VH-VL binders against q3z8v0. Designs and how they scored, part 3

Target 1, 182 residues: q3z8v0
Amino acid sequence: MAPKLLLHGCCAHCTAYSFKYWQEQGFAVSVYWYNPNIHPFMEHQSRLEAMRKLSAEMGFELITEPSYHMAEYFKNVSANVDGRCRICFDMRLGQTAAYAAGHGYEYFSSSLFISPHQKHQDAVCSAEALAKETGVRFAYADLRKRYSDSRHITKPLDLYRQQYCGCVYSEYERFGKPNSPA
Short names: E, the ipSAE of ESMFold2; O, the ipSAE of OpenDDE; V2, 0.75 times the mean of E and O plus 0.25 times the DockQ between their complexes.

## First folded at step 2 (VH-VL)

Design m8 (framework fv_masavibart)
Fold by ESMFold2-Fast, scan of step 2:
Structure m8 (fold): chain C 182 residues (1-182), chain A 121 residues (1-121), chain B 110 residues (1-110)
Amino acid sequence: as target 1 above (182 residues)
Amino acid sequence: QVQLVESGGGVVQPGRSLRLSCAASGFTFSSYAMYWVRQAPGKGLEWVAVISYDGSNKYYADSVKGRFTISRDNSKNTLYLQMNSLRTEDTAVYYCARDSSGWYEEYFDYWGQGTLVTVSS
Amino acid sequence: QSALTQPASVSGSPGQSITISCTGTSSDVGGYNYVSWYQQHPGKAPKLMIYEVSNRPSGVSNRFSGSKSGNTASLTISGLQSEDEADYYCGSYTSSNTYVFGGGTKLTVL
């Protein structure tokens, strides 16, 4: 049987090619949705609905956490906003690795590794630490050069398009900083 | 301050080649897709080409496909348009433009001032 | 020539509202929420006014609004001012992974 890989999906647009890549590497891939870093709740729901549409289109299994842990995100981040990206990776990848360990997945990975806008090495370090803690293997590939391929899969599907990374801090960083149009 | 400065325009005979450059400053050039858009004198805007942030994906308007090549050098923050087999209908102001933040082929958030290319016999 | 259809000209008086239409097909305007609008003053580069049908960049007046119904997108300018006099272009993503502009509309403020 093909080895089972649980792929954390941070958004539909990053997940499309990441799923294709790991399937082509010979894995049986399920996609896992756990993104308490997406605010507000309606933004989270719009992105989740885009992921559900992508799941239907690409034919992958989508596993969703039933609870929206926004309060847990802010509890962990509020004392160290400057370090929030690593805390965020630890939360999402930690939940993914824990689910993988509890449900018979040999490997875990994430669509975070396709985005040119993520703190790539922090995400890698988080995943490697979690692999050691849980005993689940971390499947790593630097897919940043395939980012445009993932976008080209999703463009024809007219999926909801996010305008910031996810958290309220990233929304401020995009729209409140210099270099915004006009 | 985001700046895009085009250069390389001029007068050229039909059938010949010309290379345009766009020097980018004030942002992380390697993180953005880039466009060329042209405007013939007294006419409207026409999209010409786009290149992904890393140069791996390129798309062209049918009118220039096979004749024009878009490229970039991220180490020099420079975008290029190699124009071969030029025709009189290629006469236009050529604008360099930046894709919106972090995604590809969405909209043109910053534009250069343009460089005029005149193809005449 | 551009594939999207705009009226060649529109006019209005200061304080009035005007609307500019942009009509395409299901392979561009009707198929996607990727409609943008650009303002161009004579001798200057275009400026982004609206993106993704109805969103305004920071610094663009709330007098400018965008909408879409079927294959037709619309730009509405309320409370017309003399500085609004310019050419306006719509643009849209296409199913062929290309971008297409409208023919442009010249707005004259009396």
Scores: ipSAE 0.015, ipTM 0.534, lowest interface PAE 6.3, mean pLDDT 87

## First folded at step 4 (VH-VL; framework fv_indenebart)

Design a3 (at its last look DockQ between E and O 0.03; V2 from the best seeds 0.00; counts 0 for: pae E 17.5 > 2, off the site)
Fold by ESMFold2, look of step 4:
Structure a3 (fold): chain C 182 residues (1-182), chain A 120 residues (1-120), chain B 115 residues (1-115)
Amino acid sequence: as target 1 above (182 residues)
Amino acid sequence: EVQLLESGGGLVQPGGSLRLSCAASGFTFRTYEMSWVRQAPGKGLEWVSSISSSGRYIYYADSVKGRFTISRDNSKNTLYLQMNSLRAEDTAVYYCARDRGYSYGDFDYWGQGTTVTVSS
Amino acid sequence: QAVLTQPASLSASPGASASLTCTLRSGINVGTYRIYWYQQKPGSPPQYLLRYKSDSDKQQGSGVPSRFSGSKDASANAGILLISGLQSEDEADYYCMIWYSDAYVFGGGTKLTVL
């Protein structure tokens, strides 16, 4: 049997190639949606709808959390907003690893590792620590140079296009500062 | 491998207090909701209390409200149950159980339990 | 009246099937609830078996044999645990559970004897 891999999907645009990559590596891949970092709720729903559409088009199993857990995100992040990225990776990858451990997945990974705009090493460190803690193996590939291939898959689907990283802090950083580059 | 190890059980008189602990390992404790479930000798299972991963959402069975306090220390991977004003009907084996929350709770891993006996 | 009612005992022969019922109190519709099932052998903690809400919303516990399955009987307002091909090691207490009114609620349990 092909080894089972649970792939955290941070967004549809990052997931498309990441899913194809791990499937081509011989894994039975399911995609896991847990993104309490996406605000407001309607933005979360728009990105989730894009992921559901991608799931239907590519034929992958999409596993969603029944709860959004926004309040726990802010509890963990609000005292250290400048350092929030590591906390956010711990939350999202932690839930992915926990689900994998409880549901017979030997491996987990994330579509975060295709994004050229993420704190890549922080996400790797988070996943490595979680693999040790849970006993679920972390499947790692640096896919940042393949992001354009993911866009080739998603562009014809006319999926919702996100305008900021995901959290209200990043929304303010992009749109709320005079002469800001974002 | 997921492990849940309860401790702190014992013999107490009615009106006394005990504090139970549950040491967790083999999973990311801070991302799970946790629960206590008890079983009186020769009887069925009774849910006691649940606490969310952050500790923000706490639920109690009516039979223990105002007497028991659930808590957690995510830095120590430990779940607690402070039991005050103990009654004979609180005599049971107390299990620590891993939870996924209401509407999604699996109780997929249970500890071996710790015995609490309340008698004069 | 109890929220969940289970028969106290049930006996069945090796190789046969056992159908364990978990009946919800009148006024509570089984169709809207996720029913969880647990097995407990003497001297051991309970073990998660499976959950069932509908054929599109169900889950088998890790390592639980396929001869264990869940369903519902809407006319009886009950969740059902079916154990086919009974083996002597299936002799145990079986509990159902739901989330109801801000609480987890267990049934009283059924002692399954395999003779």
Scores: ipSAE 0.000, ipTM 0.456, lowest interface PAE 17.5, mean pLDDT 87
Fold by OpenDDE, look of step 4:
Structure a3 (fold): chain C 182 residues (1-182), chain A 120 residues (1-120), chain B 115 residues (1-115)
Amino acid sequence: as target 1 above (182 residues)
Amino acid sequence: EVQLLESGGGLVQPGGSLRLSCAASGFTFRTYEMSWVRQAPGKGLEWVSSISSSGRYIYYADSVKGRFTISRDNSKNTLYLQMNSLRAEDTAVYYCARDRGYSYGDFDYWGQGTTVTVSS
Amino acid sequence: QAVLTQPASLSASPGASASLTCTLRSGINVGTYRIYWYQQKPGSPPQYLLRYKSDSDKQQGSGVPSRFSGSKDASANAGILLISGLQSEDEADYYCMIWYSDAYVFGGGTKLTVL
């Protein structure tokens, strides 16, 4: 039997190739949605809807964490907004690894590792630490060079496309006034 | 019982067109990736094309890109292959195959095939 | 060079073992890929036999006898289909396949003759 891998999905457009990749590597892949960093809630729902459509299209199992955990995100980030990304990775990958451990998955990974817009090494460091903590193996691949390929897969799909990383701070950074701190 | 039945094969001249169909039954067609695989007389197997369950993810062999179009109608449980600009080297038995898709490559059911002959 | 290479033919006696090889092109690590095997008898469509990536990642097709097994030879960069206790009905063409570069790729096939 193929080893089971739980793939954290940060968005449909990143998840598409990531899922395909790990399947090609011989894994039985399920996608896990847990993104307390996506704000506001309606943005979270829009991206989740895109993920659901992708799930239906590509035929992968989508597991959604029932809790939004927005409040927890802000509790963790409020003391260190500048360091929010690592905290964000710890939350999302931590929950993924924990779920994997509790449900018989041998590996966990994330679509975060395909995005050229993410702090890649920080995410890797987070995942490695979590692997040690949970005992679930971390499946790593640098898929940044395949980012456009993932977009190509989703291009024909009528999926919501995000315009910022996800968190309200990143939204402000994207659309706010230059040189005006959040 | 899973069944795949190909049709539409025949004799066609080079440059001509042909449309193959594959009628599926005995399983939930809309949940499976489907593929076409061909076999020239006395030769080996050659993958032609695959299509996702919804029909939006499509893959082609380099040898048929730009000439063949794979499609499906889930309401009719039917897979199609539109073949244009046919060449002599396209002569083959064409099989439709069910791909479980969970792990790419599981062609667990095959049709009996339909014969396409491209000749002057 | 072809992505997958198979010997054109192989002969073996009833009761013996046959080892069919599927060699991957240099630069493609066999350890990374799941190898799928199909059997085709004359006048019939191919039948799925098994897939093998590793001992922990393998699957036998429904109804396929246990005397069919998959393995790999890393040194040869090849997938292996082993048929133990050969029977006359095992005479057939055997194809290996992988998913590679957004395409399914078949080997050239091996004709197995049971003498």
Scores: ipSAE 0.000, ipTM 0.544, lowest interface PAE 13.1, mean pLDDT 92
ESMFold2 (binder alone), look of step 4: mean pLDDT 93; pTM 0.942

## First folded at step 5 (VH-VL)

Design s11 (framework fv_indenebart)
Fold by ESMFold2-Fast, scan of step 5:
Structure s11 (fold): chain C 182 residues (1-182), chain A 120 residues (1-120), chain B 115 residues (1-115)
Amino acid sequence: as target 1 above (182 residues)
Amino acid sequence: EVQLLESGGGLVQPGGSLRLSCAASGFTFRSYEMSWVRQAPGKGLEWVSSISSSGSTIYYADSVKGRFTISRDNSKNTLYLQMNSLRAEDTAVYYCARDRGYSYGDFDYWGQGTTVTVSS
Amino acid sequence: QAVLTQPASLSASPGASASLTCTLRSGINVGTYRIYWYQQKPGSPPQYLLRYKSDSDKQQGSGVPSRFSGSKDASANAGILLISGLQSEDEADYYCMIWYSDAWVFGGGTKLTVL
């Protein structure tokens, strides 16, 4: 009876409270894993395993895209590396909205909206454009002030800890700069 | 029950300004795209402007670009239309409309309209 | 050149069917677009009727009778609103609408007279 919402999960730590929030708003929530922006493959798998552990603990349905679209990520980003974050949002939210449209979900959202480290307004603009294109409703809430609550849910679970945003460009920015801390 | 109530219309001279309001109740206002649609006396419907649920994405009809500003206050469940540099051809009934919960373009609820008359 | 063209008027008898057309401008393929239909009775705001893109992509408005249906005529590059079993209360103005070039665009409207 509850309206169905497909929640894109960017990582377990951001997803924990985002899932709880939308469930408390009266939605039947499934979590969708599609993160071709995470490199290399083993890093992607470590983060996906953390999400699987969270799914078991919190009892939500986790839907995983069967293909790792790393090549599509680089095809889309290589011509415009400075604009890569918007391209990345369009790719992940676009796949989420398309899956939602094809599988009877009335709404979509993302755990991106809890992260203080994301380009929040770019992600919102991406989601709103995709909602109009697909006809699936975008459910928006600014959950950045609830980031610590999400971390408190995952802390006892001792999940994998990521060291950079996801892509090879973010890894270089973290570790490759001349005066970067070890 | 879903209700939309427009206000702020009136008689104004060419070049003048008016601010329209639309008070929404009976639904989760922050989750819906909202639009203004107008209708000149004896004429058809003309879409004026739309604003996304967050307020970040805004569209305007070419006829009002640079003169009208749509905005919303989700804490007050209110939609606004600031109309500047008004022209005789802006004379119309202005409707507030909600874009449906599951698909865009389904304006499923409309207010009763507020009349704007631009005349000397 | 208007994006959407509708005949100004149409008349039909009670109990008959009316087909209202919404023709897209040359160069705009009707097959691509969701076409929305609105009814407006004198003194009232518009009422959403339905949208139609294809048989798998269509929606009926709440409380809208099944005698209202949408379709397309590809050869005419037009969307069609079919009203079967016409009743006197169906006398109204009917508008089509599409999302085109970052704008909601209405047709000019068709006045349906039931006599």
Scores: ipSAE 0.005, ipTM 0.520, lowest interface PAE 12.9, mean pLDDT 87

Design s15 (framework fv_indenebart)
Fold by ESMFold2-Fast, scan of step 5:
Structure s15 (fold): chain C 182 residues (1-182), chain A 120 residues (1-120), chain B 115 residues (1-115)
Amino acid sequence: as target 1 above (182 residues)
Amino acid sequence: EVQLLESGGGLVQPGGSLRLSCAASGFTFSSYEMSWVRQAPGKGLEWVSSISSSGSTIYYADSVKGRFTISRDNSKNTLYLQMNSLRAEDTAVYYCARDRGFSYGDFDYWGQGTTVTVSS
Amino acid sequence: QAVLTQPASLSASPGASASLTCTLRSGINVGTYRIYWYQQKPGSPPQYLLRYKSDSDKQQGSGVPSRFSGSKDASANAGILLISGLQSEDEADYYCMIWYSDAWVFGGGTKLTVL
């Protein structure tokens, strides 16, 4: 019997190769969607729809939380905006690890570890702390060099293309500051 | 099959240095927390150090802090223990052990051990 | 002062049961800790036996017989490894372990003699 791994999906484009990688490592992989850090709601829905299309194309199980916890995100972040990325990782990976613990998954991981645009070490530290708290094993691989492979899988599918990390702070950082990409 | 093979042990004088290696095979090394546990002659088990799957989270026993450095090379499936400023009390068999996960404490596979003797 | 204390030795007869204790230092409540048990025979590395925190938080090692079980004695502030139906091959050193203050801490070990 293949060990069960719950893979947190931050977006379709990061998830495609991450899923393939862990499946090839011998895991039975389900993808978990919990991203209260994506704002506004319509942006969240566009990214979730892209993930649903990827799920249909690649044949993986997609587990979605029914509630959109945007208010909880802002409650946690508003007093410490400079530390928001770690708080954000703790929220998403924490929910993933908790779901894994409650539903018979031996391992959890995330598509965050393929993105060259994420605070990689903060995400790793978050995941490792949560593995310790929950007793669910964190499966780690640095897949940043495989980001292009993930894009190769999703490019033919013509999926929604995100233009910022997810939160309103990241949108402002990309588009609102001098010399931001247009 | 899971295998762990320690090497690098030997006789060393007090104040000297030694580097232990643990070669892992038969599992996805990069997915497991790894630990070093030692046992002095005729004595009990003493945990030395643990390193997370990525290498980012490291813990040391108070007795070795500042003298020993644990590290891993996931591309080579190898765990290391760099031992500096060695003392007679560091004389022990050093075991490499695989932990099923951070805080699990299920050291489910162990190597055969490598002997470190600190003597003049 | 040791965090975990185990009796140095224990003797029991073949077919009987042995209760090996692992006592936590005064001030450390056994109820909050997951206790791990290891068996070591001469010339061999340790073998993981089981872990026990509560009836809902316990785990048996692969291939470990059901005659090995974990429990706790709150009045003694101790974790317990129970070995029922003692066999000669159970003669070994037994170690308990907890995660305490960012460290894995082993007890001193109990030498079980089956006479």
Scores: ipSAE 0.000, ipTM 0.518, lowest interface PAE 13.2, mean pLDDT 88

Design s41 (framework fv_indenebart)
Fold by ESMFold2-Fast, scan of step 5:
Structure s41 (fold): chain C 182 residues (1-182), chain A 120 residues (1-120), chain B 115 residues (1-115)
Amino acid sequence: as target 1 above (182 residues)
Amino acid sequence: EVQLLESGGGLVQPGGSLRLSCAASGFTFSSYEMSWVRQAPGKGLEWVSSISSSGSNIYYADSVKGRFTISRDNSKNTLYLQMNSLRAEDTAVYYCARDRGYSYGDFDYWGQGTTVTVSS
Amino acid sequence: QAVLTQPASLSASPGASASLTCTLRSGINVGTYRIYWYQQKPGSPPQYLLRYKSDSDKQQGSGVPSRFSGSKDASANAGILLISGLQSEDEADYYCMIWYSDAWVFGGGTKLTVL
């Protein structure tokens, strides 16, 4: 039996090659959707629907939380907006590792490690700490050089494309500042 | 500071060959899809070719298929375009462009271009 | 037949608005395509302006003023670049682009003169 890996999916575009990579490394991969950092709700749903389409196309199991945990995100972030990226990594990777520990996964990872737009080292440090806390092993690969290849998998599927990282703070940073577009 | 610098252009006879280079700096070159776009004197833009971050996925305009080869060396942060069987209609300024991360087609940085002249 | 057709030239006054059209060939539905817009000034490489497929699928380029916006005219089967409050520095060539048949395809370009 192939070892089980729970792969946190931050978006369909990052998940496509990340899933393929870990499957090719000999893992039985399930994708886990937990992204309370995506706002507003309709943006979250558009990205989740893209992930569901990718799941159908690539044939992987997609595990979703039954509720949208936006309130938990803001509870944790609002007192320290400048540190929000690390808090966000801790929340998403923490939930993934906890789910993995509770459901018989030996490994966890994330599609975060393919994106050139993420604070890569902070995400690695978060994952390594959580692996020690939960006893689930962290499977690491720097897939940033394969980011474009992941986008090529999703390109012909014409899936929803995000315009900002996810949170309302990142949307404001992209569109709301003086002399910015929109 | 993102920089793209093209080189290798020049004057060549019909049927000849040229190899263009694009030196990239100021960003993680190995993470981005790269493209060549050309512009004939006094004419519009024409996309030539694109290559994925790893080099595994490659696309060509119909006008250059079988004659041009795009490649990249991520260890040298350099994009290449090998042009064979050159024709007068290949005369153009050739631009190197970076395709941004969130969505394809957003060519957000361009070099200054290198001129290729194919004599009649 | 050209996949994308743009008028060769357009002129408008400073402070006015200009609507630049990008018409898709008959049989190609503009509703399904993301249309990209590029600006080019003489002696310079092109600059990415924005892309537009729908109000939920659009993106503005870094540093591109909000007076530049994208839309579509379904009855004309065309994408539209709107430039409001025209400035003299907006005088340039404007190109639309789509991904069609495994290729990036540019329109022929519109020369915008601000007089």
Scores: ipSAE 0.000, ipTM 0.496, lowest interface PAE 15.6, mean pLDDT 87

Design s42 (framework fv_indenebart)
Fold by ESMFold2-Fast, scan of step 5:
Parts: C-alpha cells; sequence; structure tokens
Structure s42 (fold): chain C 182 residues (1-182), chain A 120 residues (1-120), chain B 115 residues (1-115)
C-alpha cells in the first residue's frame, strides 16, 4: 500500500499537476480544501467549484472543511498585514498538518509550491516547522518549473479563472493602485 | 544513472575538524532529502544527520548535536557535513544517502563511503 | 536501554526460511511504528529492502525479491523480516530502523549465515 499524503489545494490550477506529481512519486493522495484567505465568499465558492470539477475529472478524493473561517483569517492578519502571507501559510498548512495527524496521513504537502507568484521560501519554512510540531512528514518538491504543465491540464476543462491571489489585500494590490490594471 | 560520491575523509586528531562532501548526479538533487549515516569499524549503522530538500530543516543524532552541521548547495548538487570537535568515537565510514521524501526512511541510493579516522 | 534490539547472528539452510526479529524497547508500542529493513554485504554500502507498518502500509524496494516480506509480532513487541527460499546471496547483515524521538534509529544488526 502507498503511503498517504494529504495535499493542500490552494486552487484547481495549481493542484492539477501537484496531484499528478505526488501520485507519480508513489503516494496515495487526497486533496484538502481549506482557504479562509479567499474573499469574498462568492470568490471562495467559485474557486471551490473549480476544485470540485477538477476532482471529478482527475478522480481524486476532495476533503473540504465545513466552515469558512474568514473571521479567523482577519483576526490573525489584522495585527500584521505586511506579514500576512506567512500568517496565511501557517494557517492553511497548519490546518492541513493537523487534519493529516488526526486522520492517518503520514505526509502533507501543498500546491503552493508550484506557483511562481508565492513567497516560496516562507511557505517552505512554514511547512517544515509544522512537520516538526505535528510529527506529520512534509513532502517537498520545487514545482515552479512545472507551473505551465498544471495550466495545460486545466485549460481544456474550462475552469473558473481567478484574477488575484485570494485575500482582499491582494485584490487591492492588483486592481486598486496607483498604476495597477483594472 | 543515480550516483553519490563522498569525499573529504582522512586522519584527524581529537578536537580537529573535517568537512565531508557528497557530489550527487543523475537525479533532481533539490527534490530529495539527504542523510549522512556512519559505520564504525566492525560495528553497525548509525544515523548522523538529515537535511530537507530545501535545506531549511535539519535533524541530528544526539551524539553529534552542537558539533556537526549538515548543509547543502542545490545549485551545485552537493551535500556537506561540517564536523567539529572530533572525538575518537566519531571514527567511521561516512555514507551519504538519498531519501525519497521528507523523513521517508527509504534510503534508496547510497555512496561508497568516505573514511574518517580520529586518532592522536 | 537500546530502542531497537536485534539478535547478533542467525543461521539457516539454503531453501529454508529465516525470520529476523527487531524488538522495540519496553514502553514503545511496535504497532505505532513503520519499520524499515536494510541489507549490507561485506565491502558494500547498505541496500534498502522494504518497510512495514501494517498490511495497508508497506512498501517493497526496487529489485527486492518477493521472498523478502515484513510483518509484526505484537506479543513480542517486534518487527519481523521474513526471507523465504533462502539463497547463498542472502548471506549478509540485516538492520531494522524506525523514526523515534526526532531521529532515525538503527538496530544493532543481525548477521545471517546461509549454510
Amino acid sequence: as target 1 above (182 residues)
Amino acid sequence: EVQLLESGGGLVQPGGSLRLSCAASGFTFSSYEMSWVRQAPGKGLEWVSSISSSGSTTYYADSVKGRFTISRDNSKNTLYLQMNSLRAEDTAVYYCARDRGYSYGDFDYWGQGTTVTVSS
Amino acid sequence: QAVLTQPASLSASPGASASLTCTLRSGINVGTYRIYWYQQKPGSPPQYLLRYKSDSDKQQGSGVPSRFSGSKDASANAGILLISGLQSEDEADYYCMIWYSDAWVFGGGTKLTVL
């Protein structure tokens, strides 16, 4: 039997190749959806529906948290908006590692490691610290060179296409100013 | 063809230092956790240290904590072990080994080993 | 006390089966741990054989014959490496290993002689 890996999915587009990669490394992979950093709620739902469609197409198990923890996200971030990305990684990867520990997963990882737009080293440091804390092993691969492969998988599926990272701060940074595109 | 080649071993006096290197080829080095495992003459295997694929997390055997430092340079496909304050009980053949994942334990490829002798 | 204990030596005849034990220290429950097995021949580095935690959580190393298998004896608090149909090439030192207290811990090794 293959070792169980819980893969945090930040969005369908990053998850497609990340799932394929870890499956090909010999893991039994389930995808975990916990993204309280996506605002507003309707944006969160659009991205979750894209993930559900990907799950149906690729045949992986999708585990979703029943609650949308937007209030917890803002509670954690509001005191340190400039450091919000690390807080966001700690929140999402922490929940993933905790779920993994509680449900018999030996490993966890995330589709965050495929994105060229994320603070890659902050995400790695977060995951490695959480692995030590929880006893769940962190499976790492730098998949940034495979980002185009993931987009190639999702392109024919006509999934919802996001316009910003997720949080209201990232939406403002993309569209709000001063010279950002509308 | 996966290859791991250790170097840097030799004879050193107690309290001295050595730096071991392990040159990796034939695979994507940056995707694998790496470990050092040693074997004293006529004795069994003893794990020394492990380093995550990124280099951000390290683990050490209690016998070497504070004296040895594991590191890696992914741009050069090289693993290192800096050994300080060497003791007679550090005398061993030192192997580098590739682990298939973080704390996986499937050390699927090993080098030939490099000999470290600590003697007065 | 040692975390993992292995008998120093074991002898068995060609074609027979050998059961190599790896006993966990009192207080450490074998049911919790994934046990890794390694083979080492004189003059060579170790070779990964397999790992076993349960029938649903086990893995065979590349090129390792199906004659090698893992199991556990809960009453003895031990992991077991079974080698069936023993061949002369199986003569080697065998080590078990677990991840315990933030460290990889090897057993002392068993020298298997095939006579």
Scores: ipSAE 0.000, ipTM 0.482, lowest interface PAE 14.7, mean pLDDT 87

Design s50 (framework fv_indenebart)
Fold by ESMFold2-Fast, scan of step 5:
Structure s50 (fold): chain C 182 residues (1-182), chain A 120 residues (1-120), chain B 115 residues (1-115)
Amino acid sequence: as target 1 above (182 residues)
Amino acid sequence: EVQLLESGGGLVQPGGSLRLSCAASGFIFSAYEMSWVRQAPGKGLEWVSSISSSGSTTYYADSVKGRFTISRDNSKNTLYLQMNSLRAEDTAVYYCARDRGFSYGDFDYWGQGTTVTVSS
Amino acid sequence: QAVLTQPASLSASPGASASLTCTLRSGINVGTYRIYWYQQKPGSPPQYLLRYKSDSDKQQGSGVPSRFSGSKDASANAGILLISGLQSEDEADYYCMIWYSDAWVFGGGTKLTVL
């Protein structure tokens, strides 16, 4: 039997090659969708439907959180907006590691590690702390060099294309003010 | 199937430097914390340093802090220990060990060790 | 004073049981710590045996016989490695270890001699 890895998917475009990579490393991979940082709800749904389409095309199991936990995201972020990226990583990777621990996954990882636009080291530090806390192993690979390969997999599928990272703060940063915090 | 092979040991004078390597195979190297543990001739085990799976977090024994640097190259499945400002008391067999990662401390696989002798 | 103290030597007969102690320094509560045990035979690297914090938080190393077990003696502030049914191959050095103050700390080791 192949070792089980739960792969957090932040979006279809980042997940495509991340899934392929971990499968080629010899894992039995399931993809986990938990992204309360995507706003508004219709944007979240568009991205989730893209992930469902990718799941059907690539043949992987997609596990989705039953509820949209946007309120919990804002409760955690509103007092420290400048630190929101680390809080966001802790929420998504924490839920992934917790699900993995509760459902017999030996490993967890995330499609976050393929994106050149993420705070890569903060995400790594978050994942390592959560691995220690939960007892689930964090499988790490720097896949930023393979980002274009992931987009190449999704291009023929005509999936929804996002215009900002996910949260309302990132939308405002892209479209609102040149001087917004990073 | 799991193998850890240390290299880079040798004889050096006090104040000199050495870089130890540990080549790992048979497991997903990037998913495990790695450690260096040493043993002076006829003495007990002494932990030297540990590094997280990604390399972002490192820990050092007080006796080597500021002189030794642990690092890893996950693309090469290799662990390193850069040893600077070596002292006679650093003379030991240096073991590479894999940590299971659960609450740290389950050093379930060890290499054969590489000998470092610091002498005038 | 040393964080962990082990007796330098212990001798026991084949078939008997040996209790190896690992005493924590006064002020460090043994109940809080997970204690790891390692075996080292001459000319070999150490082998992980087991870890023990409590009956609900313990783990046996792969291939380690069930006659090796961990426990604690709260009154002595010590961790205990029990080896039952002693065999000649059990003759080795035994080390305890804990994570204390951002460091792995080994005991001085106990040389177990089996006649």
Scores: ipSAE 0.015, ipTM 0.657, lowest interface PAE 7.7, mean pLDDT 89

